# VH-VL binders against GTP-dependent dephospho-CoA kinase: the designs that were tried, part 26

Target 1, 172 residues: GTP-dependent dephospho-CoA kinase, of Pyrobaculum arsenaticum (a4wlj5)
Amino acid sequence: MTCYKLSRRRDLFAFPYPLTVWRDPPRSVEVVRDFVESYDIRHIYTVGDVVTRNFLEYGLAPTSVAVDEKTRRGIKVEGLGLYKRVIRVNNPPGYITEEAWAAVEEAVEGGVLIKVDGEEDMLSLAFIKLAPPRSVVAYGHYLGALVAIPVDWYRDSILRLFNYLEQCQQKA
Below, E stands for the ipSAE of ESMFold2; O stands for the ipSAE of OpenDDE; V2 stands for 0.75 times the mean of E and O plus 0.25 times the DockQ between their complexes.

## First folded at step 19 (VH-VL; framework fv_pritumumab)

Design L2 (from J4 with heavy chain S31D; at its last look DockQ between E and O 0.79; V2 from the best seeds 0.78)
Fold by ESMFold2, look of step 19:
Structure L2 (fold): chain C 172 residues (1-172), chain A 120 residues (1-120), chain B 107 residues (1-107)
Amino acid sequence: as target 1 above (172 residues)
Amino acid sequence: EVQLLESGGDLVQPGGSLRLSCAASGFTFRDYAMSWVRQAPGKGLEWVSAISGSGGRTYYADSVKGRFTISRDNSQNTLYLQMNSLRVEDTAVYICAKDWFYFYGYFDYWGQGTLVTVSS
Amino acid sequence: DIQMTQSPSSLSASVGDRVTITCRASQGIRSWLAWFQQKPGKAPKSLIYAASKLEDKVPTQFSGSGSGTDFTLTISSLQPEDFATYYCQQYDDYPYTFGGGTKVEIK
């Protein structure tokens, strides 16, 4: 059983970890694509509706994706029919629930769309922990940048953040 | 509906050249790596070459390096294979294959192929 | 390069038989292995990705197993439409490589 919730040092989770791209799409996606090609990245995981839409629109089809089912701000992600396996999970803000963790375990093998009831942002940590070698995990920074974590270089550093999470129980 | 339509296969003398095309439709072409796979008559499948979605990275089997050039035109949704210095052992049906994702390596769609015959 | 050794090269079977086809990789490829079916004059048809995940619309008699270096395609009960040639393919790294194929023939 694996379940985590955000506890202390929330500021460290908002830090703009390498690589952070402070450019608007399509340029932000182009930077990641150039990195993917230059360093032989094979697996691309996106967390968040905006980042997923931008990758699919601007020429970098992700291996698996996680989005919430909210359409706040009117964002519509097209092209999600690409993913043949759809997994729905409940994930309250600040959590990585047991079912969300299990969904990411499956998603790192490719072809999975995780639809999150709640918030999906903490799933980026699960992807970073579980992704195979030669992967990049991309998500949005709250200040508008694109964060892309190449796990071969930064997994261990980012996983220190798990020291600031707590084990959790089911929410009723 | 995803479609991959190859063309340009022909009968060619050893040492000759030929250019294959694969017209793609039904998906956002630039999002995916593309490959050529070949199959000699009565034989198994052999991966030949791949190109990234942007066209910025190319890969070749050792058997074709230096002789074949893969390219793509994302404005026309077309994949190409320029084959030079052709040899009898290059005789095969050449098949266009779409990567499921940018660089995943599993081909979710295949063309029907175009026959290249190299014979003196 | 990663070599794929596929066995057997051919087999004869009857409708209803259980068929097992194996592939062995020359190095660990995790689960990055696919299985394809091909009938004469036709393009390959995708059956299984990630060693064990069945493609959409692929009949349930097909299953895949294995990880690392040893992989198996199983047809639990052959149907008349399953007589074909089957290939494994590794997609861990370029150059991608295929097994030599297994022709499943009617007995």
Scores: ipSAE 0.747, ipTM 0.886, lowest interface PAE 1.1, mean pLDDT 90
Fold by OpenDDE, look of step 19:
Formats: structure tokens, sequence, C-alpha cells
Structure L2 (fold): chain C 172 residues (1-172), chain A 120 residues (1-120), chain B 107 residues (1-107)
């Protein structure tokens, strides 16, 4: 099984990648909608409570999502009942645990809600790596922007970030 | 409760035109892709056309491309299929199908269908 | 286009029987395969999505398996209400395509 740990160069993971939308909802979601329609995207995955909420609220429901069960921001995501498969995983900050990775493997097939105990941020990398062609992975940037990654265009570049991750074992 | 109700099916001559409607209720219509699927009498199912939630993207089977136009009015929760240059082989029950997501492709709900008969 | 080959086209079975229906895709479609049931004069009913995931309120005698190109719908113990026509459908890519259907009849 696959487990990753962030060990160095955290700054690289906070990089605003090329498709960063510096607009608030609903415009941010509209921009992504226009993008997915223009380029015939077939799969949308969101990582993060806020981004997931925004996508659901403004009519671009992701096919699968990863959210934090312990929302620091006190924001409850509505509309999660849409997802018929719910997977709960433990994923500490800076990790992609084996169970989290497995959850993403299932989630890329669609219709999955991953509830993360810990932090879900790193799962964006897992989604980017595992997503099928014609996919977009969207997550929130710490500066407030929406990042939407069309995996066909950027997967290889982003996968280089895995060079900065260490193989690990899931904590017992 | 999700409901899909098709209407507009009729008997038409070859070369004729017809517009089908599908009235949707029980869900936020604009959030989901919609499709038309048809079934000829005694035959299997054939996907005809799909449209994204916003209507910004449409898809067509080769058999109907250039003749059929899918559209939607999200303010009226209605899906449409404009059928032009109808052929005998277009005779079928036309069924409205709701996508699970914006464009996932799994139909979680189906209508009863409306019969279109093309005959001379 | 992705062709879906469904087999058998028809089968006769008795209540309590195990029924297996297969669907083969002309190319890999991952798990983007759905199964649905249709009774005469009725709307199709969705049974399985993502090859193996059971739709809500679908009886547990129904199950789906497979990935890639080969898929199977299994009815572990056929019930009286299960006599119907079943279809597979791929939604990997447009045009969406259906199998030819399997009519499950009373023996």
Amino acid sequence: as target 1 above (172 residues)
Amino acid sequence: EVQLLESGGDLVQPGGSLRLSCAASGFTFRDYAMSWVRQAPGKGLEWVSAISGSGGRTYYADSVKGRFTISRDNSQNTLYLQMNSLRVEDTAVYICAKDWFYFYGYFDYWGQGTLVTVSS
Amino acid sequence: DIQMTQSPSSLSASVGDRVTITCRASQGIRSWLAWFQQKPGKAPKSLIYAASKLEDKVPTQFSGSGSGTDFTLTISSLQPEDFATYYCQQYDDYPYTFGGGTKVEIK
C-alpha cells in the first residue's frame, strides 16, 4: 500500500499553480464550469470543505469530494447527501495515509465522499495522480484562491512534487 | 421526489419535425446533465443526446447529429429535444434521463417516455 | 464508439435461482458501467453504478462486479419481481452505449 509524508519544501505545495482563480464564488465556480465545458472535462474532484461547498452551492457538483470532518472554519458543507458512498479515513496533516490513498483510488471512480479525520490538503496530490483523463482537481489555496488543475495538462509537472514526499507507513 | 415527465410524442411523416419536452421536478434541475434515450419498439435502448446542467455543452449520437437539437430551460425545469428531418428509424419511445451529477453519465432517474412514430 | 456486448439475450429461470448476466466492452471503460432494469411499459430503473455499487433501495440480491472490459450482474436469488429485461450501459465516453439487453423470463 502507498503512504506518503511531506518532509521538505512545503513551499512547493503552496504554490499557486497556473489555473488559479482569484475570484470569489459564484464567479470562481462559473469560471471552472466554463472551463470544464469548453474542454469537455468529464470528472471533477474537490478537496476541501470550502471549495466543495462552493461547487455544490453554485451548481457544479463534483463527482467525488474529500472534506475535513473537523472543519476549523466552522463551515458545514451542505448537499453531501448527494454522494452515496462515504469513506472515513484518518489522514494527519502533511500525510497521505494508506487508507486515504485507497479512498482516493475509489473516489476517482465517482460518487464518493471522503470524510477525512485530520487534513485533506495532501489528498489533492493523490487525486491528481490517480484521476482519469479529462479530469479537474480543485482545491482552495491558502491565500483564498481557487485552484483547478486539469490533470491532462499538468499531471506530469505536479507529480514531480512526489519527489519531495517520503514513503511512510500508516500510523497505528 | 424526482419526477421526469416526457411529452410531445406524436405520429409524423418522414421529413417532419417534432419537439419533445421533459418536465423535471424534485431536484435542482440546472445542477445536473440531462439525456434523451430512445427505444424502438421491441428493441434495446439507444442514447440520443445529452446536455450539461447549464446547457453550455451538448452531445449527440451520430444517428441524430445535424437533425436533432437538445436544449433546456432551467427557469422552467424543462428539457427539450427538437427533432427535424425525421426518419422511419427514429420511431421510438423517447425517454428523459437525469444524470447523477453535472456530467457523470450515470442516470439515476428515468422518465416513462413518450412515443414518437414516424410513418408515411 | 464503445460497443457493449451483453449476454445472454434471454434466459429462463425460476424463483430462487442464481442469475448471471455479462457485459463486455470493446475497450477498457474502467468502472464506468451501469446496470438497470426495465419492465414492460415502465421506466428503466437504475440498479448498479460504477460497476459494483448498488443504487439506493435496490434489493441486496443484486450485485455487480468487474472492471475494464468484463462486467457481471448477478441476482443471487431471483425473486418474482425480478423478471424483467436488464441492460448494461457504459458512460466512459460519448456516445453512451447500451448492451443489447437480457430478458429474464419465468421458466
Scores: ipSAE 0.812, ipTM 0.915, lowest interface PAE 0.7, mean pLDDT 93
ESMFold2 (binder alone), look of step 19: mean pLDDT 92; pTM 0.911

Design L3 (from J4 with heavy chain T28K; at its last look DockQ between E and O 0.82; V2 from the best seeds 0.82)
Fold by ESMFold2, look of step 19:
Structure L3 (fold): chain C 172 residues (1-172), chain A 120 residues (1-120), chain B 107 residues (1-107)
Amino acid sequence: as target 1 above (172 residues)
Amino acid sequence: EVQLLESGGDLVQPGGSLRLSCAASGFKFRSYAMSWVRQAPGKGLEWVSAISGSGGRTYYADSVKGRFTISRDNSQNTLYLQMNSLRVEDTAVYICAKDWFYFYGYFDYWGQGTLVTVSS
Amino acid sequence: DIQMTQSPSSLSASVGDRVTITCRASQGIRSWLAWFQQKPGKAPKSLIYAASKLEDKVPTQFSGSGSGTDFTLTISSLQPEDFATYYCQQYDDYPYTFGGGTKVEIK
């Protein structure tokens, strides 16, 4: 996969796509848990330190996760020892780098902790692109909601956002 | 670290009942699906039943459906299997298995098992 | 239900031999396939998940490959502790199912 960077229509990347849960944890996590049980979701991916911490703490252990471990709220994500494969990537704000793609490609098969130098939020799009059927990708909305994307229903709609990205050069 | 300790296996007559327990420790029990897997003497492995971390969803092999009930008590970190209407074919070592994640299906830890013998 | 056909049911080999065990799924299961080792009187031990990824602390003579319906476990050079029964397991969907097992015996 090629490097991408944000270019235009940044407002579309901030849209609260379904399923968006406007509840504080643990209730936000409980809503996602009930959804994954009701629709027999088999893989759960989290992107971001706050969402990952909440899922691990409130009893919904994710299949693979991406964090930068530098949240401004002072959140420390405990329980990351669950993941036996750790991949560190560089990913500047607004980018999906080639190494980020490679890390997510491995992570969708399970058991991976991606540690991001930079920002991890764009990796949500990589997870949505690459996740197998019966997956949910969860990330935080900047207004405080939990977004959980069931890829079987919404992958194609959300992947149209790639039309608003530019290819970038990521030279070694 | 992670430990799964089964108990409750016994000798019972056909038509009898038995309840198995699996005491879990070393992990946040409620965060993971759990399964029972059985192995008849000298035979291969057979998945029997699974339960979601919350206990809200249960799954059964056709061979035990209607006779066995899986349950869990997350406050006591214990998994259960209530076995009713036992048959000779249910004779096996019953093994508690932990899902690696909430739902994934790969068992990262296994108990030692408890023997159930159904014989007249 | 997804049937798992494992071959061979048994084999004899010497220390140092390369051993290959196969599993075939009755339908596509992507890479949702695990391998387990079991010695007599012992609990199963997890070896490989996602068809090819080694579980933590598993010796590197073990490797897995395959996707879709056809999968292999390879032991590149048998060690004395590797004589055991090996099982594949699909975890694509409930009910989870195991292969019939392959007993690897000393020749």
Scores: ipSAE 0.794, ipTM 0.898, lowest interface PAE 0.8, mean pLDDT 90
Fold by OpenDDE, look of step 19:
Structure L3 (fold): chain C 172 residues (1-172), chain A 120 residues (1-120), chain B 107 residues (1-107)
Amino acid sequence: as target 1 above (172 residues)
Amino acid sequence: EVQLLESGGDLVQPGGSLRLSCAASGFKFRSYAMSWVRQAPGKGLEWVSAISGSGGRTYYADSVKGRFTISRDNSQNTLYLQMNSLRVEDTAVYICAKDWFYFYGYFDYWGQGTLVTVSS
Amino acid sequence: DIQMTQSPSSLSASVGDRVTITCRASQGIRSWLAWFQQKPGKAPKSLIYAASKLEDKVPTQFSGSGSGTDFTLTISSLQPEDFATYYCQQYDDYPYTFGGGTKVEIK
């Protein structure tokens, strides 16, 4: 099984990648919608409570989602009942645990809600790595922007970030 | 409760035109792709057309391309299929299908269908 | 286009029988295969999505398996209400395509 730990260069993971939308909803979601339609995207994955909520609220239901059950922001995501498969995983900050990775492997097939105990941020990398062609992975940037990664365009570049991750074992 | 109700099926002559409607309720209509699937009498199912949630992207089977137009009115929760230059082989029950997501492709709900008969 | 070959086209079975229906895709479609049931004069009913995931309120005698090109729908113990026509459908890419259907009849 695969487990990753962030060990260095955290700044690289906070980088605003090329498809960063510096707009608030609903416009941010509309921009992504227009993008996915223009480029005939077939799969949308969201990582993060706020992003997921916004996508659901403004009419761009993600195929699969990863959310944090312990949202610091006190925001409850509505509409999660859409997803028939719910997977609960433990994923500490800065990690992609084995169980989290496995959950993403299943989630890329669609219809999965990953409920993360811990932080879900790093799961964006897992989605980017594992997503099928014609996919977009969307997550929130710490500065408030929406990042949408078309994996066909950026997967290889983003996968270089894995060079800064250490192999690990899931914490007991 | 999700409901899909097709209407507009009729008997038409070859070369004629017809517009089908599908009234949707019980879900956020604009959030999901919709499709038309048809079934000729005694035959299997054939995908006809799909449209994204916003209507910004449409797809067509080769058999209907250039003749059929899929559209939607999200304010009215209604899906449409404009059928022009109808042929005898277009005779079928036309079924409205709801996509599970924005364009995932799995249909979680189906309508009962409306019969279109093309005959001279 | 992706062709879906479904077999058999029809089968006769008795209540309690194990029924297996297969669907083969002309190319790899990962797990993006759905199964649905249709009774005469009725709307199709979705049974399975993502090749193996059971739709809500679908009886547990139904199961799906497979990935890539070969898929199977299994009814572990056929019930009276299960006599119907079953279809597979790929949704890997447009145009979406269906199998030819399998009519499950009473023996």
Scores: ipSAE 0.853, ipTM 0.924, lowest interface PAE 0.5, mean pLDDT 93
ESMFold2 (binder alone), look of step 19: mean pLDDT 92; pTM 0.910

Design L4 (from J4 with heavy chain S52T; at its last look DockQ between E and O 0.87; V2 from the best seeds 0.80)
Fold by ESMFold2, look of step 19:
Structure L4 (fold): chain C 172 residues (1-172), chain A 120 residues (1-120), chain B 107 residues (1-107)
Amino acid sequence: as target 1 above (172 residues)
Amino acid sequence: EVQLLESGGDLVQPGGSLRLSCAASGFTFRSYAMSWVRQAPGKGLEWVSAITGSGGRTYYADSVKGRFTISRDNSQNTLYLQMNSLRVEDTAVYICAKDWFYFYGYFDYWGQGTLVTVSS
Amino acid sequence: DIQMTQSPSSLSASVGDRVTITCRASQGIRSWLAWFQQKPGKAPKSLIYAASKLEDKVPTQFSGSGSGTDFTLTISSLQPEDFATYYCQQYDDYPYTFGGGTKVEIK
């Protein structure tokens, strides 16, 4: 897939899309657990060190995860040994690079830890695009909430955000 | 190290009841769905039942629905299968299986099983 | 229910042979398929998940392929320890279902 970068309407990328949970862990994780059990969600993908740590620690083991391991001092993500396939990608802030797309394509099949050099936050859009039916993609909102996107209901509306991205140069 | 140890298999008459247990260790039990899988003598594998990590959802094969009840005690790291109204066709080795993730569906660890024999 | 048709039901082979086992799903299951090995009196051993991804410590003669409805387990050069029964399992949806098994015997 094509490299993309943030261009305009960055405010729309920061919008707290449903489902946004304004609770501290473990309560935030418990809300998502109740949702995934109630709506027969079968695949859980987490993007970001804090959300991934919370899901692993509070008993909702994700199918695949993406982290950059550049968290504030004193925060580490334990339990990443659960993932038997580790893929390392370069992904500058505000980008979805071709190698990030390729990593997510593999990760949606499960069992993958994506380690991002750069920032992983835009990989949420890649997961939302590529995740199979009955998936939820969870990431942190910059104001501290947990966002969990059930793709069966919201994929199409979230993917309209690609209208505000621009292609980056790919190797000729 | 992950261990799953089943117990409670026995010889029972048709119409009888049994309760199977699976003691789990070496992992955070509450974080993973658990399943029972059975294998009749000389036959293949058959999935029987599953329960989510919280215990909030349960699933059953049609052949056992209404007769079997899966449950778990996360404080004791134990999975259970209550089997009522047993039939001859329920004769099998019953095997405890751990989901790799919360409910991915691939079993990364299996127990050795416990034999249930239903005969008159 | 998703039916899994596995073939052959048995085969005889010699050490060093290439062995191919197939599994067909009654509906599309994407890549949600696993392969297991089982020896008599033993618990199943996981070989492959997501149709083609090798489990840890699984010997390199094993490989898996396929997507959708048609899947293959290949043993590129059969070893003495590979004589066993092999099962496929779909995990796309409940109830999870297994193929009928393929018994690989010494010729």
Scores: ipSAE 0.727, ipTM 0.871, lowest interface PAE 1.2, mean pLDDT 89
Fold by OpenDDE, look of step 19:
Structure L4 (fold): chain C 172 residues (1-172), chain A 120 residues (1-120), chain B 107 residues (1-107)
Amino acid sequence: as target 1 above (172 residues)
Amino acid sequence: EVQLLESGGDLVQPGGSLRLSCAASGFTFRSYAMSWVRQAPGKGLEWVSAITGSGGRTYYADSVKGRFTISRDNSQNTLYLQMNSLRVEDTAVYICAKDWFYFYGYFDYWGQGTLVTVSS
Amino acid sequence: DIQMTQSPSSLSASVGDRVTITCRASQGIRSWLAWFQQKPGKAPKSLIYAASKLEDKVPTQFSGSGSGTDFTLTISSLQPEDFATYYCQQYDDYPYTFGGGTKVEIK
């Protein structure tokens, strides 16, 4: 049973990590595509509606995705029918609930759409922690950039952020 | 509906060359990796080559490295396999397979294949 | 390269029988294992991906299990249309490799 709660240093989670693309689609997706091909990446996971949409639209379909159920930004992600396994989870802002964590554990195997009731942002950490080698986790930065994390390079560094998370129990 | 149709199979002599094509339809071709898999008569399946959606990365089995070239024309929704220096052991039905994702490795759709016969 | 050892190479069974096919990888491949069915003169048909997940429109008598190195395809109750050759395939790493196949024949 794994549940995490963000308790302090929220600023650390908003940090623009080294592989931040400050370009709009389609160029942002192209940059990531070139990156994953150059380094022979085998798995792509996206967290966020906009990022997922852009990846699908511009021909870099992620192997698994996490999106909001309520599409806060009014953007409906098309092409999600690609994913044969759909998992719905509750995940409040600032949390990685047990069910969300379990969903990510399954999602890293590929072909999974995680529909999140709440916020999916923190699931990026779960993906980074659980992703297999030769994976990239991509998510949107609040300033509008696309962040793509090659887990083999940055996993250990990013996992330090877990020191700022508290263990929790999933709320009923 | 996803369709994969191979063509180009023929009888050729050892040392000869042949180019296979796979016409794809029913999906956004450029978004998915494609592979060639071959099956010798009465034998099992052997992966031959793969190419990412954009064509920016290619992979080959050791048995065909240096002789075969996989490519794609995304504007024509067509996958190609250029086969040079063909050998008798290359005789097989060559099947194109669609990857589920950009480079995931699971083939959700298969073509019927085209027969390549290499014989003196 | 990752070698896939599939067994048995052939088996005879009757309609309604439980059929089990195994596939072993020479190294851990997590769940990156697929099963597919092939009938003579036909294209392969994908059955299972990620070791245990059924492809769309695949009958429920098919199931897959396993992780790491040992995998199993099970046909709980063999149907007439299930007589075919089955293959496992790993897609953990290039080169992709297939098992040797299992021909399921009518007894």
Scores: ipSAE 0.837, ipTM 0.918, lowest interface PAE 0.5, mean pLDDT 93
ESMFold2 (binder alone), look of step 19: mean pLDDT 92; pTM 0.917

Design L5 (from J4 with light chain K53R; at its last look DockQ between E and O 0.81; V2 from the best seeds 0.81)
Fold by OpenDDE, look of step 19:
Structure L5 (fold): chain C 172 residues (1-172), chain A 120 residues (1-120), chain B 107 residues (1-107)
Amino acid sequence: as target 1 above (172 residues)
Amino acid sequence: EVQLLESGGDLVQPGGSLRLSCAASGFTFRSYAMSWVRQAPGKGLEWVSAISGSGGRTYYADSVKGRFTISRDNSQNTLYLQMNSLRVEDTAVYICAKDWFYFYGYFDYWGQGTLVTVSS
Amino acid sequence: DIQMTQSPSSLSASVGDRVTITCRASQGIRSWLAWFQQKPGKAPKSLIYAASRLEDKVPTQFSGSGSGTDFTLTISSLQPEDFATYYCQQYDDYPYTFGGGTKVEIK
């Protein structure tokens, strides 16, 4: 079983990676759409309520999504009924629990809604690691930007961040 | 309720042209890729063409490449297939298929199809 | 192109029988395999996606399994309404390709 915990260098995980879109929707989604089409991307995964909502609202339905069950921002994501497989996981802030990891393993195959009790942010790393070729993982940056990671280009670089994670066990 | 209704099927001579339409309803049309799949009489299914939700990306089977053009009008919720230089082997029921997502490739809904007959 | 080999092309079975249909891909397609049912003169009906996921309102006698190159559709107990032609389809990459179909007939 795989469990990770963020222990140090939190700043590295907040880094605006190369494909950061500093635009508001719908333009941010359009940019990603254009990218997806230009590079023949086949799989789109979103991590975060706002990102997921924006993608759904502006016509770029993600293949699978991870959202927070406890919406901090009071924003309810519409259109989640699209996903036929719903997986609920507990994932504390700064963690990728075993169950969360397993959920992502299923989600990369498509059609999965991961409802996260806790925080879903770290699941972006799991998606990046586990996503098939020709995939994009999109999530929100804390400064408000949209980050879209084409995994074929950046997976290896981003996976170095795992060196800053500790192996852990899921909390009982 | 998702509905896909094909139209435009007809009898045409080899070398002729025909445009098929698929009227879609019951979902946000622009959000999903659409495909044409055809089935010759008594034969299996053959994928023909696909188009992204925005229409910015198109795909074609080798058998129709250069002759067929897929397009869509998202304002009218309509998918099109322009067929030129038709051949006898293009005779088939042409079915409109909805992708589950933007590019996933699983067809969750199918139309009834429209018959295209190419004969001299 | 990814070739899909479906077998058998036809089979005869009785109500209550266990039916197994196989689909093999010429290369690994992970779990991106769908199964469809088609009755004469009707549109295809989606049954299974992602190799093993049942579509909504699909009866539980249907199941899918497999990954990589070998896939199986199983009807655990054939019902009268299940006599039809079944197709597998890969959506790993364009061009999308279908198996040749399996006609399930009444014995």
Scores: ipSAE 0.861, ipTM 0.932, lowest interface PAE 0.5, mean pLDDT 93
Fold by ESMFold2, look of step 19:
Structure L5 (fold): chain C 172 residues (1-172), chain A 120 residues (1-120), chain B 107 residues (1-107)
Amino acid sequence: as target 1 above (172 residues)
Amino acid sequence: EVQLLESGGDLVQPGGSLRLSCAASGFTFRSYAMSWVRQAPGKGLEWVSAISGSGGRTYYADSVKGRFTISRDNSQNTLYLQMNSLRVEDTAVYICAKDWFYFYGYFDYWGQGTLVTVSS
Amino acid sequence: DIQMTQSPSSLSASVGDRVTITCRASQGIRSWLAWFQQKPGKAPKSLIYAASRLEDKVPTQFSGSGSGTDFTLTISSLQPEDFATYYCQQYDDYPYTFGGGTKVEIK
């Protein structure tokens, strides 16, 4: 897929889309788990070090994950050995690079840890685009909430955000 | 290291009951669905039942539905299979299997199994 | 329920032979298919997940291909350790189902 970069209407990318959970872990993870079980979700993808740590720690092992492993709070994500394929990508802030797309294409089939040099936030959009039916994509909201997007209900709505991205030529 | 140790297999008469256990270690038990898979002597593999990490959802093959009950105790890291109204065709090695993720369906670890024999 | 038709049920082969085993699903299962190896008296050993991805420490003579309904396990050059029974398993939806197995015997 094509390189994209964040351009305009950044407010729409920060909107707390459903399902947004304003609870501290473990309760935030428990809400998502109850949702996953109630709606027969089969694939769980997490984007971000904190979200990934919380899901692994509090009993909701994700199918594939994306992290940058560079957190200011010294957060260490335990349990990443669960993922048997590790893909390293370069992804500058505000971008979805061609190599990030390729990594997510692999990751939606399961068992992949994507390690991002740069920022991983925008990979949530790539996961939402590419995830199979019966998937949830979870990421952290900058105001501290957990966002979990059930793609069967919200993929089409969220993909409208691509209208506010610009194509880029990815440099080597 | 992940270990799954089944126990409770026995010789029972048709119509009888038996409870299997699977002791799990080496991973955060509550984070993964668990399954029972069986293999009749000289036959192929048959999935029997699954339970979600929390225990909130259970699933059964049609051949055992209404007769078998899967459960788990996350405080003791133990998976159970209560088998009632046993039939000769339930004779098999029963194997505990760990889902790779919460709900993925590929089993990354298998136990050695416990033999259940149903005969008069 | 999703039925898995695995063929052949058995085959005889020599060390060094190329072996091909097929599974067909009764409906599309995307890439949600695994292959397992089982030796007598032992638990199944995972070989391949997601139709084509090798499990850790699985030798590279094993490969998987296919998507949708038609899947293949290939052993490019059979080794003495590869004589076993092989099963496919779909994990698209409950109840999970296995193919009938393929016993690979030494000729």
Scores: ipSAE 0.759, ipTM 0.889, lowest interface PAE 1.0, mean pLDDT 90
ESMFold2 (binder alone), look of step 19: mean pLDDT 92; pTM 0.913

